# VH-VL binders against q9yfq1, part 7

Target 1, 117 residues: q9yfq1
Amino acid sequence: MLPVNPRDLEKMMRRLGIKVEQLSADEARIVLGSGETMVFRSPTVIVMRAKGQPPMVYLVGDYTVEKPREETAAEITEEDVALVAEQAGVSMEEARKALEESGGDIAEAILRLKGEE

## First folded at step 1 (VH-VL)

Design s5 (framework fv_siltartoxatug)
Fold by ESMFold2-Fast, scan of step 1:
Structure s5 (fold): chain C 117 residues (1-117), chain A 124 residues (1-124), chain B 107 residues (1-107)
Amino acid sequence: as target 1 above (117 residues)
Amino acid sequence: QVQLQESGAGLVKPSETLSLTCGVAGGSFSGYYLSWIRQPPGKGLEWIGEIYHSGSTSYNPSLKSRVTISVDTSKSQFSLKLSSVTAADTAVYYCARGLYDFWSGYYGSWFDPWGQGTLVTVSS
Amino acid sequence: DIQMTQSPSILSASVGDRVTITCRASQSISSWLAWYQQKPGKAPTLVIYKASSLESGVPSRFSGTESGTEFTLTISSLQPDDFATYYCQQYNTYPYTFGQGTKLEIK
């Protein structure tokens, strides 16, 4: 197990011929495979470099987890468009537009369309 | 502005465990290494070990089998336990803050401030 | 372990004297050495760190130098407040080790 203490880590890495540097950082963000983001405020950042190897970065500090940012809207199916159009009593074109505006949420799209009188 | 203060029993019987606590006041507990250093009467200084606020420790190999240092971040204190004591463990025990050069690539410590010290006598 | 040897063990001097205390490391420690002053019944106080850096609040008559594994602490004009025991400490290698001390006493 790697030590979490910068001094112990530096001492171990120096013994292995690895160059160690500390960096000051205001923030670090790690986007996980789940789409969640680990956010570190003012972490200690340690960069370790060995000849011929990519650098290794060691982050020390507390973090919070932020929910995924929605960059891409869900794919809208023709079946969803037909359902919304039937339930709201509107054209397929209006239903598709409402689904696009709701990010694929059928219930929200129906409510949005039924709001018009 | 950081101040350190040792506390604990001043008399310990041979074969028992010496237990001391160091209170840290006047500054952040995190970001420092905290050490225990001892001085037998009329003799020089011996480094016992250090701890970081994460609980990571380094001990003097001469004492490693008998020493445990622990930290209580919620109380801003850290503690020393030295087991199986003998008369050779009679000393003034100091706690001290370890400073290091952030940018040097060497994390070894020099010490400032020191606590006032507490005399522990090992006697029957 | 790195052994730190101080010389002399006892130094007798008079107010106004220039005094030099030496500390020798058994192996290279780069500049990773501190000097402490300890008065009777008191905790040590920091004088010099990184071989030659004067601690804030310490009088400018104190200075440190290095040459290989040999380090010196110099007091350019000794004052009454300076009579104490001085210790060097290396922090290059675990375990940290101290010299045996140099007692600076009144001649």
Scores: ipSAE 0.000, ipTM 0.545, lowest interface PAE 16.5, mean pLDDT 84

Design s6 (framework fv_siltartoxatug)
Fold by ESMFold2-Fast, scan of step 1:
Structure s6 (fold): chain C 117 residues (1-117), chain A 120 residues (1-120), chain B 107 residues (1-107)
Amino acid sequence: as target 1 above (117 residues)
Amino acid sequence: QVQLQESGAGLVKPSETLSLTCGVAGGSFSGYYLSWIRQPPGKGLEWIGEISHSGSTSYNPSLKSRVTISVDTSKSQFSLKLSSVTAADTAVYYCARGPIVGATYYFDYWGQGTLVTVSS
Amino acid sequence: DIQMTQSPSILSASVGDRVTITCRASQSISNWLAWYQQKPGKAPTLVIYKASSLESGVPSRFSGTESGTEFTLTISSLQPDDFATYYCQQYNSYPWTFGQGTKLEIK
């Protein structure tokens, strides 16, 4: 039904009086529910607008999939766990859990543990 | 360089089917729309229709009941059939190629055109 | 269908002249207009697309403008290579339609 090809879609929408704009983009990122990210390099981006409706964005191009975990989360070290445990006055296990929840952010982990309950 | 060349009978009798083929050399079908455009003597250019590499077609509504465009990627060609011709179908027929991506609906390359006369 | 009308049909000019060719649409086409150059015995070539965007490889002396349904192609300083027939084409609505052509001749 719906054309996958950007030019076919643009032709169809223009015939129907729907405003179509093509954008130049260097990169597009889609964060999926799984936490994985689809990364598009120089995709074709077409934005369609109909009065009274939210815009529809049509994205076409090759993509790669990146793992959900940021490098900072992967950098949780035993030294960071010990520092958080000492500063917040909690066990190593509780400190590690806070660091995992903060993505490796030491300051945020300490604030979470010292926050009022 | 991409080169398009029309071929087919230059004379067609009234009520018969006009058949033309466009050969595409030096380039790919993929990523392009392939169109037929005609120019009757003393008149402007008239777009007939287009086809994609995958076979998706769009036809001029004034001609769509009489027009069939097909593509044969293995021979690097696409063809036009126009049925039930009359003297009004006498024209120079061009094939043309346009990009499939972007907001560009122009034609990058054209064949040189072939005159088709409809006469008894 | 959208009708495209070009004027003049024949334009005589000299090398070095500023030349303007006009194309008028019978209804609004926004900026969805292309200009082509065609020399005798040769295939047409794209000059301008989207009313004012210069095609890659086309000399900077060519420019396009729009004002409502009126579109112009201007050559700021005419060169010998510019004598040709020029066509406009709208691609706002199916079917695509072309102007009748303007023949640019040496004076």
Scores: ipSAE 0.000, ipTM 0.456, lowest interface PAE 14.8, mean pLDDT 80

Design s7 (framework fv_siltartoxatug)
Fold by ESMFold2-Fast, scan of step 1:
Structure s7 (fold): chain C 117 residues (1-117), chain A 121 residues (1-121), chain B 107 residues (1-107)
Amino acid sequence: as target 1 above (117 residues)
Amino acid sequence: QVQLQESGAGLVKPSETLSLTCGVAGGSFSDYYLSWIRQPPGKGLEWIGEIDHSGSTSYNPSLKSRVTISVDTSKSQFSLKLSSVTAADTAVYYCARGEYDFWSGYEFDYWGQGTLVTVSS
Amino acid sequence: DIQMTQSPSILSASVGDRVTITCRASQSISSWLAWYQQKPGKAPTLVIYKASSLESGVPSRFSGTESGTEFTLTISSLQPDDFATYYCQQYDSYPWTFGQGTKLEIK
């Protein structure tokens, strides 16, 4: 019900043989499943260790969220544009637009320009 | 600034209960733990037990069956009762406080002057 | 219980000397160790906490170090006011335990 304050928690953990340590850190980065990264500058890092158990790591501090730096869609190269233009019989500009709409999928871009059966 | 002062009878008969009180001045109770520590003449220090402002206690297992620590926040004091005393319980009894800090731990930064309790017939 | 072993039991030294006293824990206590100074007839006073942190108001000639389960208290240039008994204390695990003390006396 009521949350345990830090003094009571530490007292309980000592009785249970759980060690609590503070680590120095200049930066911490957590890469999320979404591809976004949480960036902490000079966070407080607390590590709790018990024999036979994996450590628990607790980060305290403000963070910023960085979006994925790598391109999510496949890269569109000049060679791919030329290939689509040649195969579909269209201009380089039309081929580039089709590739942008298909996310770089050459086969889909060609089919869109020629029309599916 | 912060002062701790022990009080109580300096002579206790064998088999009786030793009773001491520690008065605390100059600080807030909610931010620290309060301990009893003893020192037999010419020997080292032994931790007896501790209490916080809510009355939560921890006792040295070697003394747990005989020790009771209680707190009275309205009077800014806490007390020790040690039952069934023997000559081995003759010691200077100190009260001490520690302010918990998650990063630095829990050490005793202020101590009372100590009071000698002699157990004799 | 964690046992704290101090050595030496008695150390004789002269003013100006560099003195070192040692405390060994029977098991890992991380850095959860304090050093206290006790003068005859007085209560102990805190000197070092968390193995190497100097308590406010304590002279800079006092320092603490740690290496595994071994801890030291060093006084770099002994002064007359430093002759006392010194105790280490672990505060890693209940019950809190103290070393048996090192009496620092004048040579």
Scores: ipSAE 0.000, ipTM 0.539, lowest interface PAE 11.5, mean pLDDT 83

Design s8 (framework fv_siltartoxatug)
Fold by ESMFold2-Fast, scan of step 1:
Structure s8 (fold): chain C 117 residues (1-117), chain A 121 residues (1-121), chain B 107 residues (1-107)
Amino acid sequence: as target 1 above (117 residues)
Amino acid sequence: QVQLQESGAGLVKPSETLSLTCGVAGGSFSGYYLSWIRQPPGKGLEWIGEIDHSGSTSYNPSLKSRVTISVDTSKSQFSLKLSSVTAADTAVYYCARGYSYGRYYYGMDVWGQGTLVTVSS
Amino acid sequence: DIQMTQSPSILSASVGDRVTITCRASQSISSWLAWYQQKPGKAPTLVIYKASSLESGVPSRFSGTESGTEFTLTISSLQPDDFATYYCQQYESYPLTFGQGTKLEIK
């Protein structure tokens, strides 16, 4: 079993002829096959290199798992158009155009029509 | 050129702390591991632990609860404390220097002459 | 811990002989093995490092070989100064461990 103490690991690896480098990192992210992401904050990163071999990376630290994210275009409904038109005091056609320009964001569309942008 | 020399009390009472210092003369110990090794009379060598110039230590698990190794780079020395000693800790204690980094690896190339520590009432 | 076993424990030989002592590791240590010579009343001195590399200042009659977990130290033509106890030591993993020693004595 590899030791969790980076200094002990570094000393052991140097004795094996493996170059050991400790990196300062603010964040590390690993995207899993499931689409979830492991997020390490301020981890200790140890990179071990032996000639002719791919590098081995040893991450030490707590992580959290983030669910997959998707970009979804907002759908514009007739009710949303009516709400924007009523709130901004404009025609249904002007409200629809503002919603299309805001990507379906009702608050943003109202602010545009009222001139608060 | 580089020499190591052990110093400290040669007689320690049971249950007390054994304390030794190793002086390093004639060179830098940066890039070296500084080890303590002991040898009971008529027996073989046992590695106690090591320290580097930054103060990072590694200890033999059989002694880890009783051992502390420290380094004082300003005085060019490193020290061993072994607590709760018994007669089984009677041995010649050596300090030694070894280099290990990258593709260049050396055993312990420079040793002190050793100092006998007897644990007796 | 990695156990280092030396054989023989005592080896009797004459000046001019070719002698070989063996050290076996309980698990793989790659080439991370050193050999030390210790004369009575003195500190050990490094002879071989990284299994087969001769330490600076050590006579060329000394050599080391490796085969799996078996390591040997050979002295091709024994000299009076070579009668001593020899120790192998692995530095593959912590704790560093020594063999029990081989005493090379006059026949």
Scores: ipSAE 0.000, ipTM 0.520, lowest interface PAE 17.5, mean pLDDT 82

Design s9 (framework fv_siltartoxatug)
Fold by ESMFold2-Fast, scan of step 1:
Structure s9 (fold): chain C 117 residues (1-117), chain A 119 residues (1-119), chain B 107 residues (1-107)
Amino acid sequence: as target 1 above (117 residues)
Amino acid sequence: QVQLQESGAGLVKPSETLSLTCGVAGGSFSGYYLSWIRQPPGKGLEWIGEIYHSGSTSYNPSLKSRVTISVDTSKSQFSLKLSSVTAADTAVYYCARGQYSSSWYFDYWGQGTLVTVSS
Amino acid sequence: DIQMTQSPSILSASVGDRVTITCRASQSISRWLAWYQQKPGKAPTLVIYKASSLESGVPSRFSGTESGTEFTLTISSLQPDDFATYYCQQYNSYPYTFGQGTKLEIK
């Protein structure tokens, strides 16, 4: 079993000729083949490098699964426009423009209209 | 107005496969997750699984060996198959839609369809 | 799996009362919690999402709060239409799990 604490893991890997570095990270995201994203909040990130090999990244921490946002540009419906207009407190025309700019992404349109980054 | 409607046989024999379809009308389901949720008579709610329009699925581990969810985007519908049913699978089955933001809740539900498992 | 526990299981109240029902998660779910209302013979309907956000069309007398792993749904002045069973649901991690329900009934 590999030790889980960074100091012991670093000592073991250095004996194997592998350089170990712990990175400071506030967040890590892994986009899966399904389009879902694993989101790690303040994980322990350890990068291991061996000569002539790509780096290995070891993530330790709890994660949540975030669903993908709109992947296909959807046709904008009056229902979508009304939802965005109501949620953002803007006119139907402003909502439609925001949806067009976001490719039909309702969440992005709302964020854009509310000025949230 | 978005409407979800369940359909399928209301009576299934023990050991057979329960099959239900959910029709989605009045809006796009592209960019939404579509779920199946069940409720045994007089009891609470249990999430079965979900599907994205791409065919990507996530299932409740308690049911994963028996459950298959599929989607037919050309008909605007998705389906549930639950194999090897027993009396414990008797429940009202709901289909529901979850929005694709960074958080998932069910904003629209079908009316539910009762499936009884009996010989 | 994250266990969601509601309390009380049954709450008796009168029209005009302020009522609060509680939902506790066995693990951290941040704010990823929804509340649903279900009337006999009908599908659940969304009341609150993201712990404290009121669903469009839901009366302003409904509100939600969060404190650690404890969440509450409050109805500030109970109306006859509010007698129903209420369920909480976490959507922080798979599988999504629901509380066992709180039945709000006439005193």
Scores: ipSAE 0.000, ipTM 0.499, lowest interface PAE 19.5, mean pLDDT 80

Design t3 (framework fv_teclistamab)
Fold by ESMFold2-Fast, scan of step 1:
Structure t3 (fold): chain C 117 residues (1-117), chain A 123 residues (1-123), chain B 108 residues (1-108)
Amino acid sequence: as target 1 above (117 residues)
Amino acid sequence: QLQLQESGPGLVKPSETLSLTCTVSGGSISSRSYYWGWIRQPPGKGLEWIGSIYYSGSTYYNPSLKSRVTISVDTSKNQFSLKLSSVTAADTAVYYCARHKYSSGWYRAFDIWGQGTLVTVSS
Amino acid sequence: SYVLTQPPSVSVAPGQTARITCGGNNIGSKSVHWYQQPPGQAPVVVVYDDSDRPSGIPERFSGSNSGNTATLTISRVEAGDEAVYYCQVWDSSSDHPVFGGGTKLTVL
């Protein structure tokens, strides 16, 4: 079904009326449930979008697997604070605190503010 | 509301460097979802993209202008700037700053533009 | 190296429908954005992602995109719609924006 060659896949999707975007990336990292990370160097990224469906991302390239390690927290931006405040329905101050406590992880901050249950 | 405002000299002499700054207000330039760009328009002509920058400093340039263009960002001042070297009369244009979103793997429209600043290249 | 082609001008009477085309090889596989530029003003996005409208843009502005042609449709045209309209896509091979040459809409 699915072509292995990225250019053939892109051509096929276009023929089916699916919008296709091809990106060139320097690196991609996928953190697995095991805690291991798949590291792709210079992969080709293909994004496919059909109306009414979430986008599909197809990643092509060689990868290596890194052992589990604790990653450095992301930098907290004013946009992140605003996004969390809007999504959780809280003040900017509360959102900033949640982001600081989650090490910049937006999803975790929102879950913390909305409560886990 | 987020606004963009261009500033810089309106007159530049041939062979010199054109320098413009865009000030972002009402929001942060250190946004993970947005790129900040420069687009110009010669009098009576169409729109030409010059380049874009991400708040990390990553730049993307129009290949036809790449050898003369430098775009930089100053996150502490909430500004980004354009330098275009070795200007000629062909560089006379209204210069706009604008932003565009990257979301769900797609580049979106230029949704917010500055009002534009006319730069004339003449002696 | 991708190129978008627009007619240089379109004329329409008030109350009628204007159609502005944007031609590009397999443009239907791309997302098309449309900008309105009134004389002496900065461009404003009127349609994005082929057919979506920003808040504040009247519903008489609509877009479509299929095959080799995208179209901006303005129904019940008003004098205030006089402007140059630009289409724009992102070149998927370079991630660079490409603008059409612009179409001057004249309301007679």
Scores: ipSAE 0.000, ipTM 0.538, lowest interface PAE 18.1, mean pLDDT 83

Design t4 (framework fv_teclistamab)
Fold by ESMFold2-Fast, scan of step 1:
Structure t4 (fold): chain C 117 residues (1-117), chain A 126 residues (1-126), chain B 108 residues (1-108)
Amino acid sequence: as target 1 above (117 residues)
Amino acid sequence: QLQLQESGPGLVKPSETLSLTCTVSGGSISSSSYYWGWIRQPPGKGLEWIGSIYYSGRTYYNPSLKSRVTISVDTSKNQFSLKLSSVTAADTAVYYCARQGYYGSGSYRPYYFDYWGQGTLVTVSS
Amino acid sequence: SYVLTQPPSVSVAPGQTARITCGGNNIGRKSVHWYQQPPGQAPVVVVYDDSDRPSGIPERFSGSNSGNTATLTISRVEAGDEAVYYCQVWDSSSDHYVFGGGTKLTVL
């Protein structure tokens, strides 16, 4: 198996006639087919080139996974608070709390206030 | 047939700016395969890297000299230049320009200096 | 900052083998290049990427690099090999070219 140490990998590839370059980088990002992104912070980047072949790039370092972008929760309007309060027969304070807990979903807020899940 | 030639004043007064130019012939400075650098050597002492430049204008500077150094490139003249400000007697040295690279790899960052100019002595004195 | 340590001088008799060391923390994880600087001349690379030689450099020049020490070996030393020899690495952590202090090879 290929060594993961950048220096050992470089020496092995060079002995195989592959040109090797070691770079430092502030960040590397790989967007996966799932939509998630692997984020490497301050990785070592190893670029290897062989005649007639596309370059090979190896990243060495720890990474974290970022989830795909999430949609911002809907904003709660005073009109929505009044509607929920009227429909559920509760105070505007209780209606606002239910709307905050449901992320602005009027139907879910009404169901919560009437004891439905 | 690649040749690098340093040029500029051989005498600079303390507190002034040292300015040198390297002229490249027999090859293009606009190559994606190479960086172009400045190295100096005080009399009787070792080699010290000053900085390097890519034809795009990207630079890397020795941290100990970074506040005083500017390297620039002029692709139309096939030249790159060094300015070192606020010089003192400690800046007296032979200054070399050099190519760094590996030909045939467009994104390879060079780690060694394969062609050097002859060097030019710059003396800092009143 | 990363530092390379070389002995200031090495003396050897003609025809013998000279070994010039370059010490650095985990230098075996870096690529080491060696330059020969004859008196009054610009440096010339004699070994690059630890053990490779440029075209025109005799096979008497060889290199190795492992652990904390890189070594330039010159076999069958000739008077014309007298020069100061410098090791050099690229320190990717700081984007910095680092030279050793140089070793003066004297052929006795």
Scores: ipSAE 0.000, ipTM 0.532, lowest interface PAE 14.1, mean pLDDT 82

Design t6 (framework fv_teclistamab)
Fold by ESMFold2-Fast, scan of step 1:
Structure t6 (fold): chain C 117 residues (1-117), chain A 124 residues (1-124), chain B 108 residues (1-108)
Amino acid sequence: as target 1 above (117 residues)
Amino acid sequence: QLQLQESGPGLVKPSETLSLTCTVSGGSISSGDYYWGWIRQPPGKGLEWIGSIYYSGSTYYNPSLKSRVTISVDTSKNQFSLKLSSVTAADTAVYYCARGPYYDILTGYYMDVWGQGTLVTVSS
Amino acid sequence: SYVLTQPPSVSVAPGQTARITCGGNNIGSKSVHWYQQPPGQAPVVVVYDDSDRPSGIPERFSGSNSGNTATLTISRVEAGDEAVYYCQVWDSSSDLYVFGGGTKLTVL
């Protein structure tokens, strides 16, 4: 259909009371429900936010699709990283590393960081 | 509840290093939900942000002060500290430590809890 | 460098409405926060994210932000509202906290 100019989209959203900010990014990755990943290189990122609503992200640029990778390690979530950091009294970076080394085992990561066996 | 308290010398000689510590009580500095920062205010003037730190050690510094500023965190003591080198009379100010919530880029960052401030005078 | 402009002073009679402006290029696309600093005291956030109030801040305090101007509105002003008010944004392009120069509110 007709292309939408990003600048016109920004003006329209701002008139509706939606905050609009344009970011420069080196890369963006979107993992789809199929397990495939859309990889954008140097996309233009437009973030729109209305109070009380989740932010909306508008990506402009070419992308490639990468096939799903075999998952051999446990998924490490930001929530698990935060829990380990809080319980062990360490930085998020140290907690993430401990979780990666433990294969996602929260108890082992905490014990490792506290120096307990 | 949560309180922030600045401490350190109130008088620093020109060319020396200004060193301040902020003690956090009633809450943990080891939280991914917050940044911790320093703001200063020269007598009769406005507020100037110096820098902020995340408990992981990641820092953001005001570019005008970046060459002279170091902010560090000590999670075991629930404290974070400011060092400002090569001070001059222009660095005379009330120094505040403050906490800011971890938010996204559009929400922006702000300081929700402030210490009472400590006056640092740079004089010979 | 991003700059926020505030009037240096605003005077209002008790019970009236005070309006303090904060000017910035395309400030409506940013989130504006407001601090109250009573004489000799540390700043206190009174409005954040343009129009939200922290718990404990009276409904008399409200904010708006559009275009090139953000506004802090204080209705039914009381003597205890005398303070210097600062607006603030985060400039994501430079990773900077930017403060306005401050507006002294006098209630007389």
Scores: ipSAE 0.006, ipTM 0.585, lowest interface PAE 9.8, mean pLDDT 85

Design t7 (framework fv_teclistamab)
Fold by ESMFold2-Fast, scan of step 1:
Structure t7 (fold): chain C 117 residues (1-117), chain A 124 residues (1-124), chain B 108 residues (1-108)
Amino acid sequence: as target 1 above (117 residues)
Amino acid sequence: QLQLQESGPGLVKPSETLSLTCTVSGGSISSSDYYWGWIRQPPGKGLEWIGSIYYSGSTYYNPSLKSRVTISVDTSKNQFSLKLSSVTAADTAVYYCARLEYDSSGYYEAFDIWGQGTLVTVSS
Amino acid sequence: SYVLTQPPSVSVAPGQTARITCGGNNIGSKSVHWYQQPPGQAPVVVVYDDSDRPSGIPERFSGSNSGNTATLTISRVEAGDEAVYYCQVWDSSSDHYVFGGGTKLTVL
C-alpha cells in the first residue's frame, strides 16, 4: 500500500533508498499465462528502483482483455473416425460427430460415446 | 550556466534567527529532477548538511538541527530560504546553498552546483 | 547517527598517485560522492555515484566503493589538485546527508 499524498510517498521512498520515476506510455501489453493479453491504453507507468535490486513497475489505468487467437477445429481424419468407431463400438457417422464435439480429441470422443446410456 | 547566490545579513545576535535566501538563476527551481539544499562550514572545519527542499515543499532536515531549522521555497521568485532559530556562536559559519541531483532515473544524490557561500558571524 | 571517517591529511609528490579513503559501516551499499574544495572556494563535485565523473573533471580522478571503505584516487597529481576533499553519502536510516571530516591533500 502506497501513500496517496505525493510528498509523503516521495519521503517514504527516499527513506528506503528508492528512486521513483513516472513515465507516460502510449500502450502496455501483458501476456498472461492463460494466453490472454491485458491491453492498457495511455497508462501511467511508475518505475521504482533501489540500488542493487531489480526495478518495480506499476501500471495505472484502465485495461481490456484480448483473447488469444482462436484455432479452427483440428482436422478430423478418417483414420481417427475409424479408431473411435472401433473403440466405442459405434458407426462412423456417430464417431465423426463425437470427434467434432470434442474438437478432434480422440480420448474425449470415446469417453463421450461410452458414457451414453 | 545555472547559478546560485546566497544573500542575507552577515551578522546575527545570539538567540536571534539567522535568515538567508538563495536565488537561482539560469534555470527553474520548479524542476522534478532536483532538491535544493543548505550546507554550512564553520571556520577551519568541515561541511555540515543543514537541510534540503523539493519544489513541492517537501523537506529533509539534519536531525541535530531539526528543532531550529525551517527551509522554504518560493517558486514565483525562483528562491529558497533558510531560517535557523536561537543561534549561538557555534552557528558562525560560511553558509552555502546548493543544488542536489535527485534524478529519479539514477542513484546520483550529489550536490552538483554550489553558491559561492556567505559568512554569517554570530556575535553581540 | 552514521559517521564517515577520513584521514585529516595526505601528502604526495607531483606526478604520483594520491588515495583518499572514506570509512563507513557497510558504505559499499551506499552511493558515495566526492567534493574538491580549493582554498577559499566553494566545493565542486569531482566523483559521483562511487565512480562516475561529471563533465569537465579530468580522468585522473576516479573512485571506488566496496565493503567498509570508499576511495578517491587522483593519478598524476598536479599542484592545482591541492584542496580539501570530502566524501558524502545519503543515510536512509536517519534521513541524513553525511559528510566526512575532510582530507587536506598537500602536493609537495
Scores: ipSAE 0.006, ipTM 0.567, lowest interface PAE 9.7, mean pLDDT 85

